# VH-VL binders against Jerky protein homolog-like (JRKL), part 45

Target 1, 218 residues: Jerky protein homolog-like (JRKL), of Homo sapiens (Human) (q9y4a0r168to385)
Amino acid sequence: LQPEQIYNADETGLFWKCLPSRISVIKGKCTVPGHKSIEERVTIMCCANATGLHKLKLCVVGKAKKPRSFKSTDTLNLPVSYFSQKGAWMDLSIFRQWFDKIFVPQVREYLRSKGLQEKAVLLLDNSPTHPNENVLRSDDGQIFAKYLPPNVASLIQPSDQGVIATMKRNYRAGLLQNNLEEGNDLKSFWKKLTLLDALYEIAMAWNLVKPVTISRAW
Below, E stands for the ipSAE of ESMFold2; O stands for the ipSAE of OpenDDE; V2 stands for 0.75 times the mean of E and O plus 0.25 times the DockQ between their complexes.

## First folded at step 19 (VH-VL; framework fv_patritumab)

Design aa5 (from o2 with heavy chain T57E H106Y; at its last look DockQ between E and O 0.71; V2 from the best seeds 0.69)
Fold by ESMFold2, look of step 19:
Structure aa5 (fold): chain C 218 residues (1-218), chain A 120 residues (1-120), chain B 113 residues (1-113)
Amino acid sequence: as target 1 above (218 residues)
Amino acid sequence: QVQLQQWGAGLLKPSETLSLTCAVYGGSFSDYYWSWIRQPPGKGLEWIGEIYRSGEEYYNPSLKSRVTISVETSKNQFSLKLSSVTAADTAVYYCARGDYQYFGSYFDYWGRGTLVTVSS
Amino acid sequence: DIEMTQSPDSLAVSLGERATINCRSSQSVLDSQDNKNYLAWYQQNPGQPPKLLIYWASTRESGVPDRFSGSGSGTDFTLTISSLQAEDVAVYYCQQYYDTPYTFGQGTKVEIK
């Protein structure tokens, strides 16, 4: 298999209503002196091939089935693949749906467009959110998942922390830019920020992650 | 069992500010919209507005210039302020719990109501 | 604003008989994406807050007797009490929650004939 046919996915929490990056922020929490702690969280999953030339649409897991901010938007036109779960956590059912309905078709189309054999592997750590690998394969068996042994995963599969960190920095920078362009004061900006706004911003942040950043993580 | 307990001043003079507070017991404060709804004596119901713990808020346009709803998540409380009251603001005011999962709120739990009378 | 119009304003029904309350919205409250009708029904006894009976047009709230049922879609909705009981004497409201401001019908007073 060529590097373009080898994929990895990893998950992170995003506190999407956090203030811009010039403010002190603790990992996993948004803490700003003199301001309310706004800890609205979603789970995001990044997926890309080893070259970084194919970045899949982000998968986002939120709490609400139909968030208020989606009211005027056709969900087919969202910049991410949105799923809902009571705690906004990835689970086995969502991962399997994503694999079957999103990963396989998009990988197949990408490889076809590049004239490559439509055969690919998704390399995963042994996470409890991931289904049994026997059920993670395409109808023709050519696109499938493999769990890495712990001793191999640490040596081969990138931690993906550098890619995730870059994406989160891009997200915070984009929020700051939007605040400046809109002329809003700080209080008005974070009050007005909707989940839909956050989804567009995180999708842009993902697009800004360069292929070289992804390939270096490998 | 979820319970909403509300309080505030029940007698006001014209031009004063109505201020009511609602506390939530026996259930999660998170992941719901919290509404204020009023009912003039012998009349129907009017939705005033709603707020989510993040500060996301929606108001009835007919009252938007005079109304503020606030949350105090650490106390599981939310409040209503309605400025520049007149006799037309005389009503029973209810706090209520609204749905978070979909595009709008139906109200499954209500406070007992607070009669607010504006003299004149 | 979505206007909600109930009919009749007042209804007198003999004990054990069927009571029917209609509610019409000025625009559809059916969302095409989730295929749900954003319509609720409430019962209000004198001196009490409203009590939720029905949501999503036809789903009964927990603890509501099965003699209460909701039907309809889009702009036309019905609350039916299949066999009126003495405790069902109240004012009934429909409410749309499709668009803000959320709006209620003017109410239907149900009395024993």
Scores: ipSAE 0.528, ipTM 0.779, lowest interface PAE 1.7, mean pLDDT 85
Fold by OpenDDE, look of step 19:
Structure aa5 (fold): chain C 218 residues (1-218), chain A 120 residues (1-120), chain B 113 residues (1-113)
Amino acid sequence: as target 1 above (218 residues)
Amino acid sequence: QVQLQQWGAGLLKPSETLSLTCAVYGGSFSDYYWSWIRQPPGKGLEWIGEIYRSGEEYYNPSLKSRVTISVETSKNQFSLKLSSVTAADTAVYYCARGDYQYFGSYFDYWGRGTLVTVSS
Amino acid sequence: DIEMTQSPDSLAVSLGERATINCRSSQSVLDSQDNKNYLAWYQQNPGQPPKLLIYWASTRESGVPDRFSGSGSGTDFTLTISSLQAEDVAVYYCQQYYDTPYTFGQGTKVEIK
């Protein structure tokens, strides 16, 4: 397999909305000393090939099945693949659905466009949210998942964290920029921020992650 | 069992501001939208607005210019302010719990209601 | 706004008989994606808040007697009390929650004949 045919996916939590009295981002959390912060969270899954040139749409797991902010938007037209779970966590069912309905089709399309054989491997770490390897296989068997040994996973995961960290930085920077452009006070901005807004922003943040950042993570 | 307790002044003069508070007991505050609904004496029901813990809020356009709903998550409370009241604002005001999972709210739990009378 | 219209305004039914209340919405409250009708029914007694009976047009709220049932789809809905009991004397409201503002029917008063 060529690097174009090798993919990796990793999940992370995103507090997409934070309403602190004073915004202090400490360790990725909006915490204000002495004040309880209201945080809204989603789970994000990033997936890209080894070259970094193919980045799949982000997979986002939210709490609501039909968020209010989605009412005027077709879920199919979102810049992300949206799923719902009561705790806004990835689970086996969602992952399998994503693999079958999103990963396999997008990878096939990409490889076809590159004139490559429609064969690919999704490398995954060992996580309780990942289904058995046997169920993560395309109908033709050419696209499948493979779990990395723990020792290898530990080498790759730190790099993945770098990619995720970059995305999160881009997300925060993007929101701040939007706030400046709107001319609203920061508190009002956060209050008005919707899940839909956040999804567009995080998708942009993901798009801004450079291929070299991803390739170096391998 | 989830209980909604509401309180506030029941008698106002025209042009004053209505202020009500609803407190939620016995259930999760974070997983629902919270609404205010009013009912004039002998009449039907009118939805005023709703709010989520994050501050996301929606209002009836007929009242939007005069209505402010706020939330205090730390106390599991949310409040209603209606400015520039007139006799037309005389009603029983209810707080209610609405669903978060879908586009809108049906209301499974209600406060007992607060009669607010506007008289000169 | 989606207008909700109930019929009749008042209904007198004998004990043990069927009571039928209709509700019409000015626009469809059926979501094509999830195939759910965003319609609820409430019962209200004097001096009390409304009580949820039915949601999603046909799902009974917990604790609601089996004699209450909801049916319909799109713009036309029906609340049926299969056998009217004395405690069922009340005003009933339909409500759409497909779009804001949420709107209620004008109410139907059910009495014993």
Scores: ipSAE 0.852, ipTM 0.925, lowest interface PAE 0.6, mean pLDDT 93
ESMFold2 (binder alone), look of step 19: mean pLDDT 92; pTM 0.955

Design aa6 (from o2 with light chain D99E; at its last fold request DockQ between E and O 0.83; V2 from the best seeds 0.71)
Fold by ESMFold2, look of step 19:
Structure aa6 (fold): chain C 218 residues (1-218), chain A 120 residues (1-120), chain B 113 residues (1-113)
Amino acid sequence: as target 1 above (218 residues)
Amino acid sequence: QVQLQQWGAGLLKPSETLSLTCAVYGGSFSDYYWSWIRQPPGKGLEWIGEIYRSGETYYNPSLKSRVTISVETSKNQFSLKLSSVTAADTAVYYCARGDYQYFGSHFDYWGRGTLVTVSS
Amino acid sequence: DIEMTQSPDSLAVSLGERATINCRSSQSVLDSQDNKNYLAWYQQNPGQPPKLLIYWASTRESGVPDRFSGSGSGTDFTLTISSLQAEDVAVYYCQQYYETPYTFGQGTKVEIK
């Protein structure tokens, strides 16, 4: 298999309605300076091939089935693949749906466009949110998942932190730039931010992650 | 099990500010919209507005220039302020729990209501 | 605003007979993406807050007797009480929750004939 046929997916939480302080980020919390904490969280999953030339649309898991901000928006036109779950956590059912309905078709389309055999592997850590690998196969068996042994999975951890950290930095920078361009003070901007706005910004942030950043992490 | 308890002044003069508070017991505060709804004596129901724990609000346009709904998540409370009241604001005011999952709210739990009378 | 109009304004039916209340919205409250009608029905007894009976046009709230049913779609909705009981004497309201401001019908008073 060529590096373009080897994929990895990783998950992170995003507190999309706050800009964490340096100290708060280190402790795994976010706090808007001088304000009460507003902790609205989603789970995002990044997926890309080893070259970084194919970045799939982000998968986002939120709490509401039909968030108020999505009113008048066709879900097919969202910049991410949106799923809902009671606690905004990835779960086995959502992962299976994403694999079958999003990962497999998008990977086939990409590989076909590159003249490569439509065969690919999704390398995963052994996480309780991931389904049994025996059910993660395309109809023809050519696109499938494999769980990494623990020692190999630990070697991939630095790449997760680097790529995800870059994406989150791009997200924060983009939100700050929007605040500057709109002329709002920081407090007013965060109050107005909707989930839909955040989804567009995190999708842009993902697009800004360069292929070389991804390929070097592997 | 879920219980909404509301309080505030029930007798006002014209031009004063109506202020009501609703406290939520026996259930989660975090995953619902919270509404104020009023009913003039012998008349129908009028939705005033709703708030989510984040401070996200939606107001009835007929009242938006005079209404403020606020939330105090640490106390599981939300409040209504309606400024510059007139006799037309005389009504029973209810707090109510609304759905978070979809584009809008039907209301499954209601406070007992507070009669607010604006004299003369 | 989506205006909600109920008919009739008052209704007198014999004990044990069927009562029918109609509700019409000025715009559709059916969302084509989720195929749900954002329509609820409430019962209100004197001196009490409204009580939710039906949501999504036809889904009965827990603890509501089987004699209450909701039907309709889009702009035209019906609440039916299949066999009127003495405790069903109340004012009934429909409510749309498709868009803000959420709006209620003017109410229908149900009485024993």
Scores: ipSAE 0.481, ipTM 0.761, lowest interface PAE 1.8, mean pLDDT 85
Fold by OpenDDE, fold request of step 20:
Structure aa6 (fold): chain C 218 residues (1-218), chain A 120 residues (1-120), chain B 113 residues (1-113)
Amino acid sequence: as target 1 above (218 residues)
Amino acid sequence: QVQLQQWGAGLLKPSETLSLTCAVYGGSFSDYYWSWIRQPPGKGLEWIGEIYRSGETYYNPSLKSRVTISVETSKNQFSLKLSSVTAADTAVYYCARGDYQYFGSHFDYWGRGTLVTVSS
Amino acid sequence: DIEMTQSPDSLAVSLGERATINCRSSQSVLDSQDNKNYLAWYQQNPGQPPKLLIYWASTRESGVPDRFSGSGSGTDFTLTISSLQAEDVAVYYCQQYYETPYTFGQGTKVEIK
């Protein structure tokens, strides 16, 4: 397999209303001095190939099936793949759906566009949120997932965290920029921030992650 | 069992500000939107607005300029302020629990209501 | 705003007989993506808050007697009490929650004939 055909996915939690420059995360909560704690969280899964040139849309797991902020938008054209779960956590069902309905089709399209065989491997760490390796396989068997041994996963994960950290920094920087441009007080800003806003911002943050940042993680 | 208890001043003069608070007991505060709904004597129901624990709010456009809904998550409470009241604001005010999972709220639990009378 | 119109304004029905209340919305409250009607029915007794009876147009709230049923889709909905009981004397409201502001019908008063 070529680097273009090797993918990795990793999950992270995001308190999407947090502005770290003015707030801190204490005991799993986002706090602003003199303001209420914010507990709004989503799970984000990043997926890209070894070259970093193919980045899939972020997979985002939120709490609500149909968030209020989605009312006036076409959910089919979100900049992310949105799923819902009671605790806003990745689970086996969501991961499998993502693999079958999003990962496989997008990877096929990408590889086809590059003139490569439509064969690919998704490398994953060991996580209770990941389905059995045997069920993560395309119908033709050409695209499949493979779990890394724990010792290897531990070597790769720090690099993955670097990618995630970069994305989160981009996200926070974007929000701060928006706040400065709007000229709103801090309380008004986080109060008005919706999940939809956050999804667009995090998608932009992901797009700003350079391929070299991803490729260096391998 | 989920219970909503509400309180506030029931008698106001014109131009004053209505202030009500609703406290939630026996259930999760974080999994729902919380609404205020009013009913003038002998009339129908009017939705005022709703709030989520994050502070996300939605208001009835007919009242938006005068209404403020706030939340105190640490106390499992949310409040209503309605400024510049007139006789037309005389009503029984209800707090209610709405659905979080979908685009809108149906209301499965209600407070007992607070009669607010505006009179000179 | 979505206008909700109930009919009739008042209804007198004999004990044990069927009561039918209609509710019409000025626009569809059906979400084609999830195939759900954002329509609820409430019962209100004097001096009490409304009580949820039906949501998603046809789903009974827990504890609601089987004699209450909701039907309809899109813009036309019906609440049916198959066999009216004495305790069913009340005012009934439909409510759409498809979009804000949420709006209620004007109410239907159900009495015993």
Scores: ipSAE 0.860, ipTM 0.926, lowest interface PAE 0.6, mean pLDDT 93
ESMFold2 (binder alone), look of step 19: mean pLDDT 93; pTM 0.958
OpenDDE, look of step 19: ipSAE 0.767; ipTM 0.895
ESMFold2, fold request of step 20: ipSAE 0.478, 0.466, 0.470; ipTM 0.762, 0.758, 0.761
ESMFold2 (binder alone), fold request of step 20: mean pLDDT 93, 93, 93; pTM 0.957, 0.955, 0.957
OpenDDE, fold request of step 20: ipSAE 0.858, 0.856; ipTM 0.926, 0.926

Design aa7 (from o2 with heavy chain R53K T57E; at its last read DockQ between E and O 0.71; V2 from the best seeds 0.69)
Fold by ESMFold2, fold request of step 20:
Structure aa7 (fold): chain C 218 residues (1-218), chain A 120 residues (1-120), chain B 113 residues (1-113)
Amino acid sequence: as target 1 above (218 residues)
Amino acid sequence: QVQLQQWGAGLLKPSETLSLTCAVYGGSFSDYYWSWIRQPPGKGLEWIGEIYKSGEEYYNPSLKSRVTISVETSKNQFSLKLSSVTAADTAVYYCARGDYQYFGSHFDYWGRGTLVTVSS
Amino acid sequence: DIEMTQSPDSLAVSLGERATINCRSSQSVLDSQDNKNYLAWYQQNPGQPPKLLIYWASTRESGVPDRFSGSGSGTDFTLTISSLQAEDVAVYYCQQYYDTPYTFGQGTKVEIK
């Protein structure tokens, strides 16, 4: 298997209504002066190949089945793959749906476009939120998942620390840039921000992660 | 069982500000939209607006310039302010719980209502 | 705004007979993505808040008697009381919750003949 055919995915929580502040970081909460903790969270899963040349559309797990902000939006045109779960957590069912309906088809399309065998492995940590590897296979068995042992996963989890941190930095920078361009104060911008806005911003943040940042993490 | 208790001044003069509060008991305050709905005596129902704990809010355009809905999540409360009232604002005002999961809300729990009369 | 029109404005039905209330919206309240009709029905007794009977056009709220049913799709909806009881004398409202502002029909007063 070539590096183009080796993928990794990992999850992170995002408090999407938060801008970075020293106070919020210290207290573990995201706050705006004079307001309560803003605890609107989604789960985001990043997936890319070892070269970083193929970054899949982000998978986002939110609470609402049909968030208010998605009205008038075709789900096919969302900048992310959106799923819902009661607590906004990744679970076995969502992971399986993503693998079968998103990962496999997009990896096949990418590999075909590069003239490579349509064979790939998705390297994962052994998390309770992931289905067993026997059910994570394409119909032809050529695209499948493999769980890393815990001692290996800590050494080879390339999306975990550096890549995710870079994406979150890009997200926060993009929010600050949009705030300046609109001329809003921080409180007004926070109040106006919708989930749909956040999804577009995090998708842009993911696109800004350079392939070399991803490949160096390996 | 979820219960909504509401209170506020029931008699106002023209140009005053209507202010009502609704407290939620016996259930979760999180992950619902909270609405105000009014009904003039002997008339139909008019939705005023809704708010989510994050501050996400939607208002009836007919009232938007005069209305503010606020949340106080630490107390499981939300409130209505309607400025510059006239006799046309005389109504029973209800607070209600709305669904979070979809594009809009039907209302499964209602407060008992507060009659607000604006003197002429 | 989506206008909701109920018919009739008033309805007199003999005890034990079928009562039928119609509701028409000025725009479809059926969402093509989730295939749900964003339509609810409420019962209101004098001096009391509305009580939810039906949501998603046809789903009965818990504790609502089986004699209440909802039907219809898109722009045309019906509330049916299969066998009118004395306690069903009330004003009934339809409500769309597809677009803000959420709007209610003008009401249908149901009385015993």
Scores: ipSAE 0.500, ipTM 0.775, lowest interface PAE 1.8, mean pLDDT 85
Fold by OpenDDE, last read:
Structure aa7 (fold): chain C 218 residues (1-218), chain A 120 residues (1-120), chain B 113 residues (1-113)
Amino acid sequence: as target 1 above (218 residues)
Amino acid sequence: QVQLQQWGAGLLKPSETLSLTCAVYGGSFSDYYWSWIRQPPGKGLEWIGEIYKSGEEYYNPSLKSRVTISVETSKNQFSLKLSSVTAADTAVYYCARGDYQYFGSHFDYWGRGTLVTVSS
Amino acid sequence: DIEMTQSPDSLAVSLGERATINCRSSQSVLDSQDNKNYLAWYQQNPGQPPKLLIYWASTRESGVPDRFSGSGSGTDFTLTISSLQAEDVAVYYCQQYYDTPYTFGQGTKVEIK
């Protein structure tokens, strides 16, 4: 397999909305010591190939099946693949759906466009949210998932964390920029921020992650 | 079992501000939208607005300019303020629990209602 | 706003007989993506808040007797009481929650004939 045919996916939590009790600077943490804040969380799964040139749309797991902010938006037109779970966590069912409906088709399309065989491997770490390898296989058997040994996973994890950290920094920077442009107070900004807004912002943040950042993570 | 208890002044003069509070007991506060609905005597129901713990709020356009709904998550309470009341605002006001999971709210739990009378 | 219109305004039915209430929305309250109708039915007794009977047009709320059923899709909906009981004397409301503002029908008074 070529690097173009090797993919990795990793999950992370994102507090996409932080409503502080007091106006505070947007920092990596929504919680200021001594201050109560309201936080809204989603789970994000990042997936890209070893070259970093193919980044799949983010998989986002939210709490609501049909968020209010989605009323006028077709879910198919979202800049992310949205799923719902009561705790906004990745689970086996969601992962399976993502693999079958999103990963396999997108990878096939990409490889085809590159003139490569439509064969690929998705490397995963051990997580309770990941289904058995036997069920993570395309119908033709050419695209499948493999779990990394713990010793290898530990070596890759720091690099993956770097990618995620970069994305999150981009997200925060984007929100800050939006706030500055709107000229609204921070509290009002957070109050008005919708899940849809956040999804667009995080998608942009993901797009800004450079391929070299991803490739170096391997 | 989920219970909604509401309270506030029931008699107002014109131009005053209606203020009601609803407290939620026996269930999760953070997993639902919370609404205010009113019913004039002998008439139908009118949705006023709803709020989520994060402060996300929606209002009936007919009342938006006069209505403020707020939430105090630490107390599992949400409140209604309606400014510049007139006789037309005389009604029984209900707090109710709405659905978070979908685009809109049906209401499965209601407060007992508070009659607010606006009279000179 | 989505207007909700109920018919009839009042209905007198004999005990044990079927009662039928209709509700029409000015626009569809059906979400084509999930195929759900954002419509609810409520029962209200004098001096009490409305009680949820049906949601998603046809799903009965827990604790609601089997004689209550909801049907319909899109813009036309029906609440049916298969066998009217004395305790069913009340005002019934339909409500759409497809879009804000949420709107209710004008109500239908059900009485015993």
Scores: ipSAE 0.873, ipTM 0.935, lowest interface PAE 0.6, mean pLDDT 93
ESMFold2, look of step 19: ipSAE 0.471; ipTM 0.761
ESMFold2 (binder alone), look of step 19: mean pLDDT 93; pTM 0.954
OpenDDE, look of step 19: ipSAE 0.446; ipTM 0.813
ESMFold2, fold request of step 20: ipSAE 0.460, 0.483; ipTM 0.754, 0.767
ESMFold2 (binder alone), fold request of step 20: mean pLDDT 93, 93, 93; pTM 0.955, 0.953, 0.955
OpenDDE, fold request of step 20: ipSAE 0.861, 0.185, 0.861; ipTM 0.930, 0.739, 0.933
ESMFold2, last read: ipSAE 0.439, 0.494, 0.447; ipTM 0.746, 0.769, 0.741
ESMFold2 (binder alone), last read: mean pLDDT 93, 93, 92; pTM 0.955, 0.954, 0.953
OpenDDE, last read: ipSAE 0.860, 0.852; ipTM 0.930, 0.926

